# Ledger of designs, part 4: VH-VL binders against Protein AF-9 homolog (yaf9)

Target 1, 217 residues: Protein AF-9 homolog (yaf9), of Schizosaccharomyces pombe (q10319)
Amino acid sequence: MAPNTRVSKCQISRPILVGNDAKPLTKEEKEKAPTDHTHTWRIFVEGVDGEDISKWVRKVVFKLHDTYNNPTRTIESPPFEVIETGWGEFDIMVRIFFAPEAHEKALTFYHHLKLHPYGPRMEEMKASGGLVESVQYEEIVFNEPFEYTYKLLSQNPIGDGHGLAVESEPDHPFSQQLEQDEADKLDFAIQEVKKTIEMYKQQVQSLQGQKSSTPVE

## First folded at step 16 (VH-VL)

Design t5 (from s8 with light chain N32Q)
Fold by OpenDDE, last read:
Structure t5 (fold): chain C 217 residues (1-217), chain A 124 residues (1-124), chain B 111 residues (1-111)
Amino acid sequence: as target 1 above (217 residues)
Amino acid sequence: QVQLVQSGAEVKKPGASVKVSCKASGYTFTSYYMNWVRQAPGQGLEWIGVINPSRGSTWLDRKFKDRVTITVDKSTSTAYMELSSLRSEDTAVYYCARGEYTITVGSDYGMDVWGQGTLVTVSS
Amino acid sequence: EIVLTQSPATLSLSPGERATLSCRASQSVEYQDYSYMNWFQQKPGQPPKLLIHDASNRATGVPSRFSGSGSGTDFTLTISSLEPEDFAVYFCQQYSDWPYTFGGGTKVEIK
């Protein structure tokens, strides 16, 4: 097959990890960090089980919060990660650019940076010094890839190609259940934000009502 | 048939909130990003944000980060955009638009399917 | 943000004539083999309709009279022979960087 032709009616998939870890700054680290920063965090894109994804990933672009200097970070070689300090959680755009030989458009993910213990393992995270991990398992599907990608990924199969196990195993912490738990956490967080917004709205309304009731003597 | 059907027109007062819905059909809802775009009367198009329906992850324009919440209900294949603290300048037609595949690379392109639009009028 | 400038703002033509619409980006929207530029058609009271994706590819069902060209910062939408139904507003849109942005539009009107 000509190297520049798509393999028709074929699909090939490759798992990746997109996520972050975070920990509180030590007292010493805090002294060196910008004012009000409380955590060190790392956003990353990794292969599963230590796979080197650099053969089919050219670079990863991370777009951080606008408050960071140079919020767009381009990582062109492994490890595909950004390490920073901060105090707040925010959304990060993660754009994966594939090898030129793949002739594919970039793929984008969005990740909510987690800094604080959360979810059912909150107490465990607290007990571990506040170490937080928030990772999403993603299976990238190449639909009718070019021969380069097809050959490369076919020769190096990772896993059974069918996605995440239903349940987490000791050696494989990523599972559909874990993903669902993470999704539930996100939903919960969204609901909490909504509640907070509603609370503030009510407060504003109450303040406005009080201003109207002050008789202008 | 692939289609996006949005909720009806809304009239709101300044300071109020509005929640627009976008129901998807004819395709796997969780496999595509969902964009929100608005257009003020006689003006151009303004991108608001995007959501991954599978993960619930969002990315918003900085202009809207404090006032917009995008959510999905997977069970009903519906995306929502809520805009709070409404201003007169928020008067616009709001569109949902299907984005690219969330995890599939190759033969797809985004913004190919649009809702019919929802007019939100903010007036005192 | 990437600013897209469309020109002309208004294009008055007759059916059968060639229309050339320009879109200039404040920075490059190209990476490797792809230009992250779309073209949309919008008629009054309707949502935008995707015409061209990735600068030069016609979306499904788009007539052959529509073509997109360009790279880097300069892009062109061409309508080889205007049909009556082609009189509308056309927008370019980039998705190379966030936020996604649209041009101000070019109105193609009947002369």
Scores: ipSAE 0.887, ipTM 0.940, lowest interface PAE 0.5, mean pLDDT 90
Fold by OpenDDE, look of step 16:
Structure t5 (fold): chain C 217 residues (1-217), chain A 124 residues (1-124), chain B 111 residues (1-111)
Amino acid sequence: as target 1 above (217 residues)
Amino acid sequence: QVQLVQSGAEVKKPGASVKVSCKASGYTFTSYYMNWVRQAPGQGLEWIGVINPSRGSTWLDRKFKDRVTITVDKSTSTAYMELSSLRSEDTAVYYCARGEYTITVGSDYGMDVWGQGTLVTVSS
Amino acid sequence: EIVLTQSPATLSLSPGERATLSCRASQSVEYQDYSYMNWFQQKPGQPPKLLIHDASNRATGVPSRFSGSGSGTDFTLTISSLEPEDFAVYFCQQYSDWPYTFGGGTKVEIK
């Protein structure tokens, strides 16, 4: 088959990790960081179980918050990551550009940077020294890929997304359980935000009611 | 048939909030991004932001980051856009538009399906 | 942000004539084999309709009289022979960089 021919009626999947880790700055680090910064964080795109994805990923572009100098970070070689310091959580856009031989359009992800412990295991995370990990397991599906991609990815069947272990193992931390845990954390966070919003709404209503009851002397 | 159906027209006062809904049908809701775009009367199109319905992750234009919230309800295949602190300049037709695949590469193009639009009028 | 400039602002033509619309980007919207440029048609009271994706590919159901061309920063939408239903506003849109942006539009009106 010509290298520029799509393999018809076939799909091939490849797992990746998109996420961040974060930890509080040490006293020494804080002296070197901007005055308001409280955390070091890392945003990354990685293969599962240490797989080298550089054979089929050309570069990754991270778009950070506009307050950063040069908020658009282009990483053209592994590790595909950006390390920064900061104080606030924000959304990061992650665009994966594939090898030229793949002849595919870039794929985009959005990741909310987590700096603080969150979810039902928040206390456990705090006890671990404040290390926060927020990782999305993504299974990229190549629909009718070109022969290059098909051959490359079929020869290295590492981490077939369909073959994710139900439970995490020491050598294979990424599992269905991990994915569910992350989903649970997000759901918990959403519920907390909703509660907070409702609380503020009630406070505003209470204040408005008090203002209306104050007789205009 | 793939379609997006939006909620009805809204009339709001300055300072109020509005929440527009967009119900998706005919396709897997979580497999595509959902965009929000607005158009002021007689003006061009302005991109507001996007959401991954599967993850709930969003990206907003900096112009809207402080006033716009985009959410989804997976159980009903519905996307929502809430705009707070409304101003007269927010008077526009708001559109939801299906984006590209969230995880699939190949044979994809975004903005191929649009809602019918929701007119939001902000007047004193 | 990437600014898209469309020209002309208004194009007055008669049915059967050829229409040529231009869209210029402030920076390249091309990567490898793909140009991240779309064309939309919008009629009064209706949402935009996708006509062309990736600079030169017709969307499903779009008549053959519509064609897109260009690369890098310069793109063109061509209507080979205008039909009465083609009188509308046309927008280009880039999705190479965030925020996604639209051109100001070209109104194709009947002469």
Scores: ipSAE 0.827, ipTM 0.903, lowest interface PAE 0.5, mean pLDDT 90
Fold by ESMFold2, fold request of step 19:
Structure t5 (fold): chain C 217 residues (1-217), chain A 124 residues (1-124), chain B 111 residues (1-111)
Amino acid sequence: as target 1 above (217 residues)
Amino acid sequence: QVQLVQSGAEVKKPGASVKVSCKASGYTFTSYYMNWVRQAPGQGLEWIGVINPSRGSTWLDRKFKDRVTITVDKSTSTAYMELSSLRSEDTAVYYCARGEYTITVGSDYGMDVWGQGTLVTVSS
Amino acid sequence: EIVLTQSPATLSLSPGERATLSCRASQSVEYQDYSYMNWFQQKPGQPPKLLIHDASNRATGVPSRFSGSGSGTDFTLTISSLEPEDFAVYFCQQYSDWPYTFGGGTKVEIK
C-alpha cells in the first residue's frame, strides 16, 4: 500500500489543557512525605468537554527537576498526569507524542509549576487555603495532516464544531481563523478555570460543614 | 522576508551584565519558540535556552539558569537574553534562532532562521 | 544530556570529491518515523545555516548534492561532489532531549 497522503489546505484543531494544580500538605500528608516538602501538586495534559485525547495522543512525557527520582516521567494512558510532593517551583517540559499512524513529530510545551498564590486571583487563592491552579488552554493545530489523522479527528468532533477542519493557506501556517481561535480559546480556558475553582470551593465548603458538628455524649 | 536582527557587539568587564536583543520580522512572532545559542571563539555551539513568545514560559540550560534571563516584548516582536555576573569564558557570539512551532503539528523543523550574532567580549 | 561526537574533526579534500561526515549520539534520538537530528553549515563570520532536518530531509534551497542518512545513534552527512562554496564547518544538532546539544563540528577544508 502507498503511504498516507497529507490532506492539502486543511487544519484541524484540538483543544487541550496543560497545567498544574497544587495545595499545601495536610498534617497527615506531611507525615507521609519527605520532611522538607510543603505541597502536593499535579501536572497534567487533559482534554476539554469530556474529550478522550488518548485517541490521538499516544503518550505524554513530563521532565521534572533533576532532584526527583526518575525525573523523566512517561505516561502512556489517561489520565496524562504526574502527582508529586515538593517545596519549590520549577519549569517542567511537557512533550506530547502522537500515534505512529499519524507520522508526526512530538509537540513540546513548557510549564512553570506554581505552588503559591499568584496573579489577579492571588487573594482568592489565599482565602481558599492555598489551592493554586496554573492552567493554559492550548489549541493544537494539525496542519495538513495525513489521511489517518484527518479521518480520525473528523469522525470524532468536539462540541459545537469547535476544533473541526479549518481551511488555510499552506504557505502561511497561521491564519486569521487561528487568531480568532486564540481569542476564543482564552475565553474558554478562563471559563474552565472558573468552573474548577468553583468545584474546589464547594469541596472545601462541604468539608467545613461536615466537621462543624460537635457530638454530645 | 523572515529575519532576526540582533543588537550590536558589546565589550564588558567581569561581573557586569549584558542584554542582547533579537528583533523578529516577516512571520508571526508568537507562533514559534525562540532559542538562544552561543559560540565561543573557535569553539562549537552551546544551547542556552528557549522561550515561548506567546506565553513567556522558558527553559534554561542549568549551566546558565542562575545567570540568564530570557524575555520577550510581543508589541515589538523582540526577544531578549540577559547574562549576568559575566566572566571571561562568557566571551562568545550570541545567536537567537527561531525554533519549532509552539502549537502546530506538521510542516515544521526547528532552528531554520538565525540572527546575525552578537559578539560579547568580557575582558578586564 | 545527549553528547554528539562528530568525526573526523577535519576533512581535507579537493573540489569534486565526495565528503562523508559522521555524527554519533550518546543515546537514541529517534521516535518512530523521526530522528530528531539536524545538520548545519557554518562559514566564518556567519551564523549556522540549516542543511538537513530530521536526519535525511534537505531544507529548502539546499542543493541536491547534500544528503543525510542514519538512524538511532549514528548519522551521516554526505556531500556528493564538493563545490568551492562547500568548504565550511558542519555541525550536527539533536533536539530529542533537553538540553538541545550540538556536535563539535567537522571542518571541510581545501587540500
Scores: ipSAE 0.790, ipTM 0.887, lowest interface PAE 0.9, mean pLDDT 85
Fold by OpenDDE, look of step 17:
Structure t5 (fold): chain C 217 residues (1-217), chain A 124 residues (1-124), chain B 111 residues (1-111)
Amino acid sequence: as target 1 above (217 residues)
Amino acid sequence: QVQLVQSGAEVKKPGASVKVSCKASGYTFTSYYMNWVRQAPGQGLEWIGVINPSRGSTWLDRKFKDRVTITVDKSTSTAYMELSSLRSEDTAVYYCARGEYTITVGSDYGMDVWGQGTLVTVSS
Amino acid sequence: EIVLTQSPATLSLSPGERATLSCRASQSVEYQDYSYMNWFQQKPGQPPKLLIHDASNRATGVPSRFSGSGSGTDFTLTISSLEPEDFAVYFCQQYSDWPYTFGGGTKVEIK
């Protein structure tokens, strides 16, 4: 089969993890970190269940916030990760380049860097100084892949082809339940932001109303 | 048929906000990025930002980061672009444009489908 | 950001003539085997229409008289024989890096 021939009407998928972890800086770390930085964080792209994705991933490019020196970070070998310090949450562009022999176009993800816990246990988690994790499970779908890609990715099927386990297990922490939990956290965060926005809107309206009622003597 | 239908023209005063909608049909809304682009009268095209409708993650041009919010409603397959603190220079036709696949690798056309555009006029 | 420079700004031609439009990027928009460059056609009062993707691939429904070529930083849109409906503004656009950027456009007008 010609290396440049696509396999018609075929799809092959591979799971991948895109995510970050973060923790507050210790006092000692804070002294060494830039001013106002409060957290150490790691953005990463990993295989599921410890899969070595370097067989089909050539490199990963992370685009950080523009406030960072050299905000574009190219990682050409595992681990595909960037470790930094910071104080704010922001979106990171994650571009995955596949093996050159695959001749597949790069795929881009966005990941919101999470530094703070969300949800009803937010205060408890903050108090514990615990590790914050935000991981998204993605099924990369190669639609009519090149023959090389198809062959490469079909050789090592991950799992039983059923996707994410329903429940997390000690050896398989990523599950549908985990995804749902993350979704719930995100929804909660969105709702909190909406409430905050509404509160500020009301405050602004109140202030404007007061300004209009002050007679220009 | 794949189609993007945008909300109607808006006239706003400086300092106000505008929210433009873009309803998608004929394809899986969450499988493609959604871009927002604007064009001032007689001028070129300016990219504003992009959203992953599946995840809600966005990337905005630095010029718009403080004033633009892009959101989606998955239930209605509708993307929204809100621009606040409007200025006269924000007068433009605003377009939504379907982007690349979010998780699919293959034959992919970025910005292959556009909305009809929404004229936003900012005037005193 | 990647700056795209299109030339000429205006191209005056007659129907049946060949049109050659240039787009130069301030840095390479090529990764591996792909050039992340699009070409759009825009007519007055209409949204842009995708003509070429990945520098050289015609979008669905685009006539064969349109062709894209180039790599790295230099790209060309060619209309082999202009039809009356081809008189419009053409934009190049890179999607190699964020922010996405457009060229300033080339107006193809009737001579």
Scores: ipSAE 0.805, ipTM 0.890, lowest interface PAE 0.6, mean pLDDT 90

Design t5 (from s8 with light chain N32Q)
Fold by ESMFold2, look of step 17:
Structure t5 (fold): chain C 217 residues (1-217), chain A 124 residues (1-124), chain B 111 residues (1-111)
Amino acid sequence: as target 1 above (217 residues)
Amino acid sequence: QVQLVQSGAEVKKPGASVKVSCKASGYTFTSYYMNWVRQAPGQGLEWIGVINPSRGSTWLDRKFKDRVTITVDKSTSTAYMELSSLRSEDTAVYYCARGEYTITVGSDYGMDVWGQGTLVTVSS
Amino acid sequence: EIVLTQSPATLSLSPGERATLSCRASQSVEYQDYSYMNWFQQKPGQPPKLLIHDASNRATGVPSRFSGSGSGTDFTLTISSLEPEDFAVYFCQQYSDWPYTFGGGTKVEIK
């Protein structure tokens, strides 16, 4: 299994979201959880704008705190996520493995699990019943990929073509266009993250309306 | 020239803290993970942890988690490792080492550039 | 935590001889066609120097007498004909799982 040569002077980017959400356990959930657990949480890797990243992501491995049963969690199909309960915040390793035909080493991210309201939006999170989101936009850059990956990504652009191949040289005559393309990608990704957060809020609201628990500000 | 230059040797008493610096030059500081590794005299190498200089996110070996803090200052391209509640067994040379790319998939090397090392001696 | 066991602990040889250093991992460090295993050389008073990355790839500037081989759990560093500057300690290191770990080292010393 010998790969061909890399495609010269080519960079292809793909946005992903890496992060967690969390909320306090409901009374019903608390009855089924270990007695010292206070929150349910979800760590994930997902595409932007509904993109199914499984075409180029083979699997995602999440390494949890070693106090969890089977703390190394391997997810080989979407959704690439782990749902758990707990009480503490800790660092999670997230390793993304690519298709075998890509002949690339895995890419690693480290994420600090957030359970409690934080940062500039702390008061908003408190007001939403303790729903916490800690989600980072990451733009994976395939630098001079092998032909398989080049074809795969070039033939499957994301959204309105935001993830298409570009030449990323700062001194290049088209550097202003590349900067504009990057800015457009970020704005689009931010809007998609906001949509994702709103979708989760709707889902939580729907579940609270279907249970005996009382919704509260 | 890619370089990592560390702060000078330290002599500390048990219970004190030490903060080692690692100044990077010759490359884009935020594009690579930064690792910390130590080596007790005459012994092998022990990985302490890693930081993403762009995000500030870290992963620390559990044996150090309660006592070690790894940070960066992007404006000076400098990584820091602070070890608290020092014990005699913490006497070691502490190294910073450039790691893999943070977001780029492609050819790279892990731990290909090392600082010169910082000897920390803990004695009563 | 993946334990790396290096053998022998000490290898006493003369210049011109072939050195064979072993590193065994407690579990596989391989994914597809990559082995997450590196080799380092360390001389007294110096930081480690990367020799071989990903089991078999010689790092920049490393002489061709150094070669790495192996897969899965068993890895070998070979120095085909020892030069005087090759007498040092050699470490293997895995980065397939956290925490990253190093072997205990093999000291290659002059006989």
Scores: ipSAE 0.774, ipTM 0.879, lowest interface PAE 0.8, mean pLDDT 85
Fold by OpenDDE, fold request of step 19:
Formats: C-alpha cells, sequence, structure tokens
Structure t5 (fold): chain C 217 residues (1-217), chain A 124 residues (1-124), chain B 111 residues (1-111)
C-alpha cells in the first residue's frame, strides 16, 4: 500500500517530555555571561525513560524571547534542546516536526520557562541551590496515522505500553501524581504573579495619589 | 453541538480593564487550543494569543504581552481574556476561536469554531 | 511577523461568476507536505467562518464551489460560481509562525 495511506480507525501514541531546567549562574559564569543574566537554562524535548525519539522526530523548533539573538532555534538532531543564559521568565513555543516519511503534521507546545523556585516546594528548590525543573509529560496521539507512522511506532520502543503510572517509581519517575504536582506548582506560581501584579498596581496608585496632592505653587 | 459562547458587550473607560469569557461546549475543552482574535470596527482580524487549556501555557503577540492575560477554568470549560490599560484603539469585537488539537496529530484543523464575539467599547 | 497581502481589496461580481482571490505571504508558510494557510468567510455581524484549511482542504460543510490552491507564498481562493450568499469578506490566515496573522481581506460584492 502506498506509504501515504492512513490506517483507518487506528490510534497510536507516544510519550514525550517537554520542559526546562535552570540554575543560578556561578560567579565565574556570571562574569562570562551578558550583563544582568542570572541563570543558565535549558529547554528540551525528550523521550520518556531514555527513549530515542530521533527515530520519529525530525526536528524541534524553539521560539525564544525576541531579545535573544536568533530567537528561532532549529534543532535537527538529538539532544533536542537549547541552552542559554538569562534573567527573566518567558513563554517558549516548541514545535515538533516528525519524520518526513511519516507525512504527519507538526505538533506545537507552549512552555513557560521557569528560572526561579516556585510552587509549594519553593523552599526545597531554594535549599537545592535554586535548581528548577519544569517538565510536562505529554502523550502524543496519532489519529489514523499514515502506514509509515504506524509501522514505525508499532515497533515496541522501550517503554511501549507503559502508560502514565498513578505513582512515581524509581525507574519511572513520571506519574499522574507528578503531573498533578507540577500543575499545583504552576497554579501556585500564577497566583504569586497575580499577587505581585496587584501589589505593583497598588504602589502605582499610591504614587499617583501623592502626586495629585502636591500643590503646584 | 460544538459551540463557543462569549460574554456580553462591555463599555469601559480608558485605563480600565476588561475580562471577556468564552464558554466551550460540545467537545473536550482541554483537548484543543483556544485562540483570541479581535477586530476593530470595519477593520481586519488581529490575532492576540493562544492558550493550552490543559496546561495553561500561553503565547501572546508581543503587542499584547504587557496588557493581555489569557486564562482558563477547566471546571467550567471557560477561557478568559483580560485586557488592561484600555485605550480607544482597543475598541473591537473580541473573538475566541478553537484551535488545533493539543496532543493529537491527524486530520485536524484549527479555527473551526468561533464565539459570537464580544464588543468592547473604550470611550471617555 | 509574516505579512499577508490580499488582492484585490474589492471584487465586484455577479451571481454565477467565478471569483478568484489572492493571498501573498511575505515568507513561505509551507513545510513538508503542509501549507499553514487558512481561508475564512465573514459576513456582517458574524464571526469568521473557516472555509479552507491547509491551503486546499475544505472545512466540514463547505460547498464544493469553494476551493483553495497554492504553495509557498502564493495562495488562491476560488469560488467557481458565486451564489448570493457568497457575497462577503474573505480573509487568509497563516499559522506557520507566531504571531498568527491575517490578510487585510477581500470584499466580494455584488456588481
Amino acid sequence: as target 1 above (217 residues)
Amino acid sequence: QVQLVQSGAEVKKPGASVKVSCKASGYTFTSYYMNWVRQAPGQGLEWIGVINPSRGSTWLDRKFKDRVTITVDKSTSTAYMELSSLRSEDTAVYYCARGEYTITVGSDYGMDVWGQGTLVTVSS
Amino acid sequence: EIVLTQSPATLSLSPGERATLSCRASQSVEYQDYSYMNWFQQKPGQPPKLLIHDASNRATGVPSRFSGSGSGTDFTLTISSLEPEDFAVYFCQQYSDWPYTFGGGTKVEIK
């Protein structure tokens, strides 16, 4: 059958990790980094449990903040990652392109780069030297995949059939619980940001009120 | 039936904030991206941003990064767009539009379902 | 950002005539087997309606008289025979790069 035929009423899935890690720069690193940069960070797309995703992923495009030189980074071979230094958190677009032979449409994720300890475990992260890891587990579903895709992905990769466990195991750290924890962290972070914004709004309002009370002599 | 229902028209003063809601029904809310688009009177369409309702992750046009916040309430299948520091130029009909699948690859396409629109008028 | 230029701005035609609308992108919106271009129809007081996705695929429920073609930077929406209900504004939209962008629109009006 022509490689461009879809397998009807069939679905096949593959797990993937999208996320970032970050750490504060050492004094030595800071001297070599651009002015005001405070952290080294890495955005990445990885297989689960060490799976080599290069068999079915052709390239990953990362779109960084516009302040970076060449904010669009195309990675065509493993590891599918970008390492940079910076000082601020921002949203990154992550587009995964599949093998050309698969003829599958690219898939896009969005990831908020985390540089600072956050969430309920903020204190633990601080105690660990400010190491941050923000990772999302995704199960990519190919609906009625092309025959090539189906054949490729049906070959029992390492971890095939291992859905997301309820609880993390030593050999399988990713679990529903871990996902929930991450969600909780993010929610907490969002709330903190909202509080911060509100605080600044109040400060601005206070300053504006003070300016209006200064009589123009 | 798949549909997006938006909140009613808003009239705001310059400097104020507005929050528009978009309630989704007839499909799995968390499985599709949600886009926000606006259209000034008699003008074209302008894309504002997108959110992954499952993850809460967003991407905004740089023009709006400082003033727009997109959020979701998964429990009510509702997306929100908040625009702060309103200006007269922000007067427009704001639309939510369902995007592509977030994790499914296949014969899918985005922007296939739109809300009815929410007119936001900014006037002194 | 990718700028989309639609032409003509206004197209005056009679029912039964063929309409050809152009959309040109400042950069290619094609990758591998896919062109990241959509076409929308918008009538007054209504939200846009998706007509064509991925440059050449009709959305569900879209009449066969609508067709999309093109690749790279040049795309065309064709209405083979205009029906009275087809008089509207048509927009192209790319989703190849962020931000997503729309063309300025082509108004198809009755002659």
Scores: ipSAE 0.861, ipTM 0.938, lowest interface PAE 0.5, mean pLDDT 91
Fold by OpenDDE, last read:
Structure t5 (fold): chain C 217 residues (1-217), chain A 124 residues (1-124), chain B 111 residues (1-111)
Amino acid sequence: as target 1 above (217 residues)
Amino acid sequence: QVQLVQSGAEVKKPGASVKVSCKASGYTFTSYYMNWVRQAPGQGLEWIGVINPSRGSTWLDRKFKDRVTITVDKSTSTAYMELSSLRSEDTAVYYCARGEYTITVGSDYGMDVWGQGTLVTVSS
Amino acid sequence: EIVLTQSPATLSLSPGERATLSCRASQSVEYQDYSYMNWFQQKPGQPPKLLIHDASNRATGVPSRFSGSGSGTDFTLTISSLEPEDFAVYFCQQYSDWPYTFGGGTKVEIK
């Protein structure tokens, strides 16, 4: 097959991890960090099971919050990650550019940066001051890839080719169950936020009601 | 047939909120991004934001980050765009538009399917 | 953000004539083999319709008289011979960077 020809009626996939981790700054780190920063965090794109994704990934672009200096970060070699400090959560755009030989358009993911413990174990995590991890497992599917990608990825299979395992194994922690757990955590977090918002709304209403009842002497 | 069907026209007062729905059919809802775009009367198109229906992850234009919420209901294959603190300048036709595949590369393109549009009128 | 400037704002032509529409980006929307530029047609009371994707590829069902060309910052939509149904507003749109942005549009009207 000509190197510039797509392999018809074929699909090949590769798993990746897109996510972030975060932890509170130590007292010493706070002294070195900008004012009001409370956490150090890392956004990353990684292979699964130690795969070197640089064989088929050319670069990853991370678009951070506009308040950061140079909010667009281009990483052209592993590790594909950005490390920063901050105080607030925000959305990050993650764009994966493939090797030129792949002749494929970039793929984009969006990730909400998590700095604070979330989910049903939120209180336990808060108490431990532990590492917050928010990671999503993604399978990139190359539909009718060019011969380069097909050969490269077919010669280096990852896993059993059947996708994400149902349950986590010691050597393979990522599973459908783990994904579901993460989804549940996020859902729980969203619900908690909604409750909090409602609580504050009620408080504001209560305060406004009290203000209206105060006779202007 | 692949189609996006949006909710009906809305008339709102300034300061109110509006929630527009976009029901998808004819394709796997969670496999494609969903975009929201608006167009003021006689004006151009303005991109609002995008959502990954599978993950619920969103990216919004900074202009809308404080007032727009994009959500999905996977069970009904419906995307929602809520705009709060409405202003007169928010008067526009709002469109949902199918984006590219979320995890598939090769032989695809986005913005190929649009809803019919939802007119939102903000008037005192 | 990437600003897209379309020219002319209005193009008055007769059926059968060639239409050439320009879209200029404030920065390159090209990477490797792809230009992240789309063209849309919009008629009154209708949503935009995708005509061209990736600068030069016709969307499904789009007549051959429509063609897209260009790279980097300069792009062109060409209608080789205008049909009566082609009189509409045309928008370019980039998706190389966020936010996605549209040009101001070119109105193709009957002379």
Scores: ipSAE 0.855, ipTM 0.941, lowest interface PAE 0.5, mean pLDDT 91
Fold by OpenDDE, fold request of step 19:
Structure t5 (fold): chain C 217 residues (1-217), chain A 124 residues (1-124), chain B 111 residues (1-111)
Amino acid sequence: as target 1 above (217 residues)
Amino acid sequence: QVQLVQSGAEVKKPGASVKVSCKASGYTFTSYYMNWVRQAPGQGLEWIGVINPSRGSTWLDRKFKDRVTITVDKSTSTAYMELSSLRSEDTAVYYCARGEYTITVGSDYGMDVWGQGTLVTVSS
Amino acid sequence: EIVLTQSPATLSLSPGERATLSCRASQSVEYQDYSYMNWFQQKPGQPPKLLIHDASNRATGVPSRFSGSGSGTDFTLTISSLEPEDFAVYFCQQYSDWPYTFGGGTKVEIK
């Protein structure tokens, strides 16, 4: 078979983690960090269950906020991560480039960097030192992959091949439940923000109403 | 048939907000990115941003980061683009366009399906 | 951002003639085996229509008279023999880097 032949009617998937962790800077770290930076954070692409994804991932490109020096970070070897300090949350583009032998286009993810505790466990996170983990589980599907990818991934199965487990296990922390929990956290956070916005709107309206009722003496 | 159907034309005053909808059908909504592009009258195309409908994650052009919000309703397979603090320069036809697969590689290409466009006119 | 320059701005041709449209990128939009360049056709009052993806692949339903070529920074859309329905504006678009950007367009008009 010509080395560049796709395996017809075949799909193979591989799980991957895209996410970030963050924590507040210590006093000592703040002294070394740029002015106003408050957190250290890490954006990463990782295999599941410790899988070495470098066999099929050539490099990962992270596009950070424009305020960073060299906001485009290319990582060509594991760990596929960027560690930085900062003060604000922002969106990061994560582009995964596959091994040349795969002959596949890059895959892109977008991740909102989380620095601050969020969700229903926000207070707990605060109490635990403000550690934040925001991770998304993704199953990359190779549709009719080339033989290289097919062979490589077939020979190195991860899990049972049936996708994300429903519940987290000690050896398999990532599950549908975990994903749902994350979704719930985000939803909760969004709702809280909306409530806050509404509250401020009402306050502004109230203040405006009071101003209109003050007779110009 | 794969199609994107957008909401109708809007006329807004400066400073107002507009929310354009894009309803997807004929394919798995959450499996593809959704792009937003605009075109001012007689002008070229300008990419606004993209959303992963599955995750709600977005990437916006810097020009729009402060004024644009892209969201989705998975239950209705609808993407939304909201533009606030409207200016006359925002007068344009706004398009949604299906992007590439979010998690699948090997047989896909993006920008293959477009909405019919939504004219947003900002006038005093 | 990657700037795409299309030339010519206007191309006046007759039906049956060959049209050659150029798109130059300010930086390479190629990675490995793929060029992240698309070509679109747009007619008045219509959204853009994808013609070519990945520099040289015709989108589904696109007539064979349309072809794309090029790599790196230089790309070409060719219409081998213009049909009356081909008179339109053509845009190149890169998706190699964010933001995605479009060329200024080439108007193919009837001579």
Scores: ipSAE 0.860, ipTM 0.942, lowest interface PAE 0.5, mean pLDDT 91

